# Ledger of designs, part 11: VHH binders against Dynein axonemal assembly factor 10 (dnaaf10)

Target 1, 357 residues: Dynein axonemal assembly factor 10 (dnaaf10), of Dictyostelium discoideum (Social amoeba) (q54e33)
Amino acid sequence: MSALGESNNKQNGKEILHNYVTKKLTSQPYSCQWIPTSCSVVTVGKKTSGGISKGDIKIHQLEFDDTSGDPKLNLVYENEFTNPFRCLSFFKQANQLQQQDNRKFITGDFNGQISEWDSDICDIPIWGVKGAHQGSISAIDAYADNLVVCGGKDGTIKVYDTRIKPNSANDNNGNNSSPISTFEQTNKSNCWSICTNDNNIIAGFENGDLNIYNLKTNSIQSTTKLNGGICSIDSNDRSNILNQFLITTNKSFISIASFNNNNNNNIEFKDYDINKEPNQTIWSGIYSPWNKKDNENIFTIAQGDGSVSMYRDDCKLIDKVLVSDLPILSLDYSKDRKGLLCCISLKKQLSILISPC

## First folded at step 24 (VHH; from o2 with Y61W)

Design o7
Fold by OpenDDE, fold request of step 25:
Structure o7 (fold): chain B 357 residues (1-357), chain A 123 residues (1-123)
Amino acid sequence: as target 1 above (357 residues)
Amino acid sequence: EVQLVESGGGLVQAGGSLRLFCAASGFTFSSYSMAWLRQAPGKRREWVALIYEEGRTDYAWSVKDRFTISRDNAKNTVSLQMNSLKPEDTAIYFCATREYEVYPDSRYVFDYWGQGTQVTVSS
């Protein structure tokens, strides 16, 4: 296992990754993403009041004060729901024109329910599935066209077509849509992570299994076991997610996987240790959308020690920032503003990070 | 209503032992993980030990091999045996549980805890 190297290139002492603004929240978020074509972040999670836990959706708008130079996060929307949320995903934006019209996102909650929301009107779900999973939904991805893919504690992956309206006739509550596909992991391990496109699902499980499924044939393509629970999966190219994808684990290492067509369609894994502590959870890892031109992929990871670290694809550390004294759970790059990231911590904080990369 | 009542705290000399107890009520005890947390003066509350519903245990590095968490589902109790106590173990200790499991590392998320019991370790 190769150590992720500290790049000596602190070029001239300038912080490459900076905590731009941190806001303390009144609820505990568990996931955050940028709203497409906006300067706003949606957070979903849990709000506890009077001993009762509810789901919480918040929208935070990043404002740039030209006069003071200090960025500010303003809460512009808040709504409460019955079930706490665990994960969220925006739908794929096909083109710039569609971006204006389709700011929809999907959520998974701790009770196994899927809900679709319009970010402009988050008062009522526009679509949903009750009982998609037994127990919590741990991962959800809506990148594939009109498809929602989710994984849960029950060790299953479900695929839903959002165009299929729940037949009102059979379920009094109108929200029972059948999945178009179901994949069951052999050991019924919790599915912690999913990365999907129109062709494939890459799924990571608590027990270290990495499964690749084919959405066209509804079959498993490959199974690999890593030496740690797979916390997150992200690809550098969503058009071909198998080309190269980043895996983070709960055992202080990451893996960069690549599909090699020349070698009987085998996936090669390069494992890198992040730190000397064997049981540090790397909660999230994502590729930067902005540095594709120079054949250099940059990725950022969120760590259990409260730090966020940026790496080159050769696993050299670019920069690290301590964001919280508690774990950072979720990361997302803005696709509209270069260099902006959002992240949330278990300290009930939303942070905006800025980097030139 | 979830109720957690801690007991067993006190003053002990360095190197000594203490056993904490927690009585739980108001929920299906056997279906939830239980934990001990502690808060030292001027410090944040931190998890110390966790016992899952199936009986698996986890410990903070600072207390590993010194502390032992156990549960009795028939009595709805959780215990913390603390051996080889150090002055740095001085804190209010809380019995805790969670309503929802937050993966991939649920050691940091708790929803309910009691009033706590004071543990003081003298040099």
Scores: ipSAE 0.638, ipTM 0.834, lowest interface PAE 0.8, mean pLDDT 90
Fold by OpenDDE, look of step 24:
Structure o7 (fold): chain B 357 residues (1-357), chain A 123 residues (1-123)
Amino acid sequence: as target 1 above (357 residues)
Amino acid sequence: EVQLVESGGGLVQAGGSLRLFCAASGFTFSSYSMAWLRQAPGKRREWVALIYEEGRTDYAWSVKDRFTISRDNAKNTVSLQMNSLKPEDTAIYFCATREYEVYPDSRYVFDYWGQGTQVTVSS
């Protein structure tokens, strides 16, 4: 495995990652994402009081003080629900240029329930499935306006079309939609990560299996075994997720995978060690939505040591910032404001980071 | 209500051994992972050992091969055998459990812990 980036402590370079603002939260978030076409971040997680755990949805708006210029996160919405939430995904648009004001998002919770929400009205879910999984939903990804893919502890992947609702005659509560597809992992390993579009699902499992499924044929396209549990998967292109995608693991390495057009259906993997410490979990890795024009992809990873690090495609370290004393669990780039990303930690913190790239 | 009560702490010389105990109540013990955490003065609380509901164990690197975690589901107890103790092992030790497993790394997530028991290792 090649070393990922030279640890340059103080980058004299133009590309710097900064902690812009950190807010302490009253509950533990497990996922965060920017609301499209807004300066707001939604967090979902768990609120515990008196030995009872509930689900928590919060919306935080990034504001700038006109006088001091200092950024502030204002809580603009908060609500509690019966089940603690684990994962969150806004619906993705295939064409980044046609940003529709789609502010709906999907959640997976620890009880195996999926729920669809309007970020403008988060009081009641607009759609949902109880018992989508046995046990917790560990990964969820939404694409376009109706496709939802989720994975869970039970080792299954479920595909739902949110347009398919149970006939009112059978379930007045609308919560019993059937999946359009179900994929079972052979070893029934926990699905930790999913990346999907209209054509494919890339799924990562606890046991190191990376499975690629074809949604058109409802079949497995390929299987690869990595030497670590696959914590996150993100593609540089949502329209073609197999072009290049980033894999993070719980064994202190990442893998950059790319489709080789010269070899029919062959995916090449390049593994890089991030840290000398054994068994560091890289909880999340995401591509920057910017700087794609020069075939130079930038990606950012969230690490178990509480740091966030940015890298170039050649695996050179751009910058690293310590954000928390506890692991950073989730990352998301703003698509609307260049250089902004959000992250949450196990220290009950929401942070906004800023980078020129 | 979830209750965790630690015992077995004390003063021991370097190279010595201690066995900690935790009595658990208020939940279905056999269905949950159990852990030992420790907090030294001026340091952050850290996980030490984890035993899953199926009996698999995991250890922090600093205590690997010296400490052994075990559980008795019939008695609702978890134990930590600590051998070859070092001064750097001095801390308050907490018994802990989680209500929900957070993947990909559940070692950092605990929902309940006891009052702790003091372990002091003298040089």
Scores: ipSAE 0.573, ipTM 0.802, lowest interface PAE 0.9, mean pLDDT 89
Fold by ESMFold2, fold request of step 25:
Structure o7 (fold): chain B 357 residues (1-357), chain A 123 residues (1-123)
Amino acid sequence: as target 1 above (357 residues)
Amino acid sequence: EVQLVESGGGLVQAGGSLRLFCAASGFTFSSYSMAWLRQAPGKRREWVALIYEEGRTDYAWSVKDRFTISRDNAKNTVSLQMNSLKPEDTAIYFCATREYEVYPDSRYVFDYWGQGTQVTVSS
């Protein structure tokens, strides 16, 4: 039949999830994100030379060869800094596809410092807090123009407003701002993941605790516990992060959760096993920023076996690609070019992937 | 300059034992976690055993109860005692270390590697 035959021909010519271009880096990246309103990716990480470790920031632009049209990643900026970086976040917006003139991002480092950078001029941080945490910062998320939430090894969650200038009269430490909120835990479990907007924080911990904080009341709203350390958290709706959120774990499963406002604000979870290997770390998972526009519910995860897997709805597999022999740590969707993702591996690689959706 | 030098690899009969050593230099050994990883022909590199700076240990499920990792901070060495060896343990074994823990999973987060030593377990 002609309709079936036409569908088969489209299947032969359709895109699959695949590695579009890969570049080997001279440093180990630990986090990557697309610069808003651009075809450029920032990576942050650690460069070790002669037994001395430095932090680095690299910016690569996706371009095409002038003659062949082949894709390439051009290094357009790099610089090195004293402290190695662990994580980064651009400022998220309620409308994920909104064009942004503000291209600033926040880094968290292994020594407890947060810093704000202008991606157009990354020579000197614009703002920062030394000693925001005792020990490493593994979790950071930024929202709107000014809100920064960070967490790390000391088990605290701290909230900052970047509009508060360093060295104010209320902050006698010279170049430090005070947090506008601090949430402490008696067990001091390491904070591995954060998702925030201006109303709520969702925080995930090594011991499997998942905490939801209310920023308007400055208090904990709910707690629960999963059977695995919580590696990453992302929401399908940045304007209402409790609507539905994706939780990845270090025990080979993910959870899709929602907050039930009609039933005592309880968290309701659906768990999905991702593979048969026990204790696989699923480092990162994010929803597509195109979901609302496309009326879809698509998310992608970065796996400890070096794979990237794309799913829809209740964890129905769309496609999977092996990107590296070593774990994929971080990935991000382009908000400017539908179907592009960036990701980084423990093999010092930055990759751009093409999505079938 | 950080250096990790493995030794003690070789051929051994199934059911036998072998002890690997890693000599470390160029860093403050007592402050670092040390690990053994391995790569079998045609397979991805996999984590085998980890020893933290304070001496606590962790093992891959496939080697638990058969392998023992230990460290000697006075000699700047880490060792891997491998008992009840199986043909599936055949691999190149690498000593590795990391300067920072990278949560949630540092099993493959390493900054420095040795050259590796071949272990072959015959049936």
Scores: ipSAE 0.616, ipTM 0.835, lowest interface PAE 0.9, mean pLDDT 87

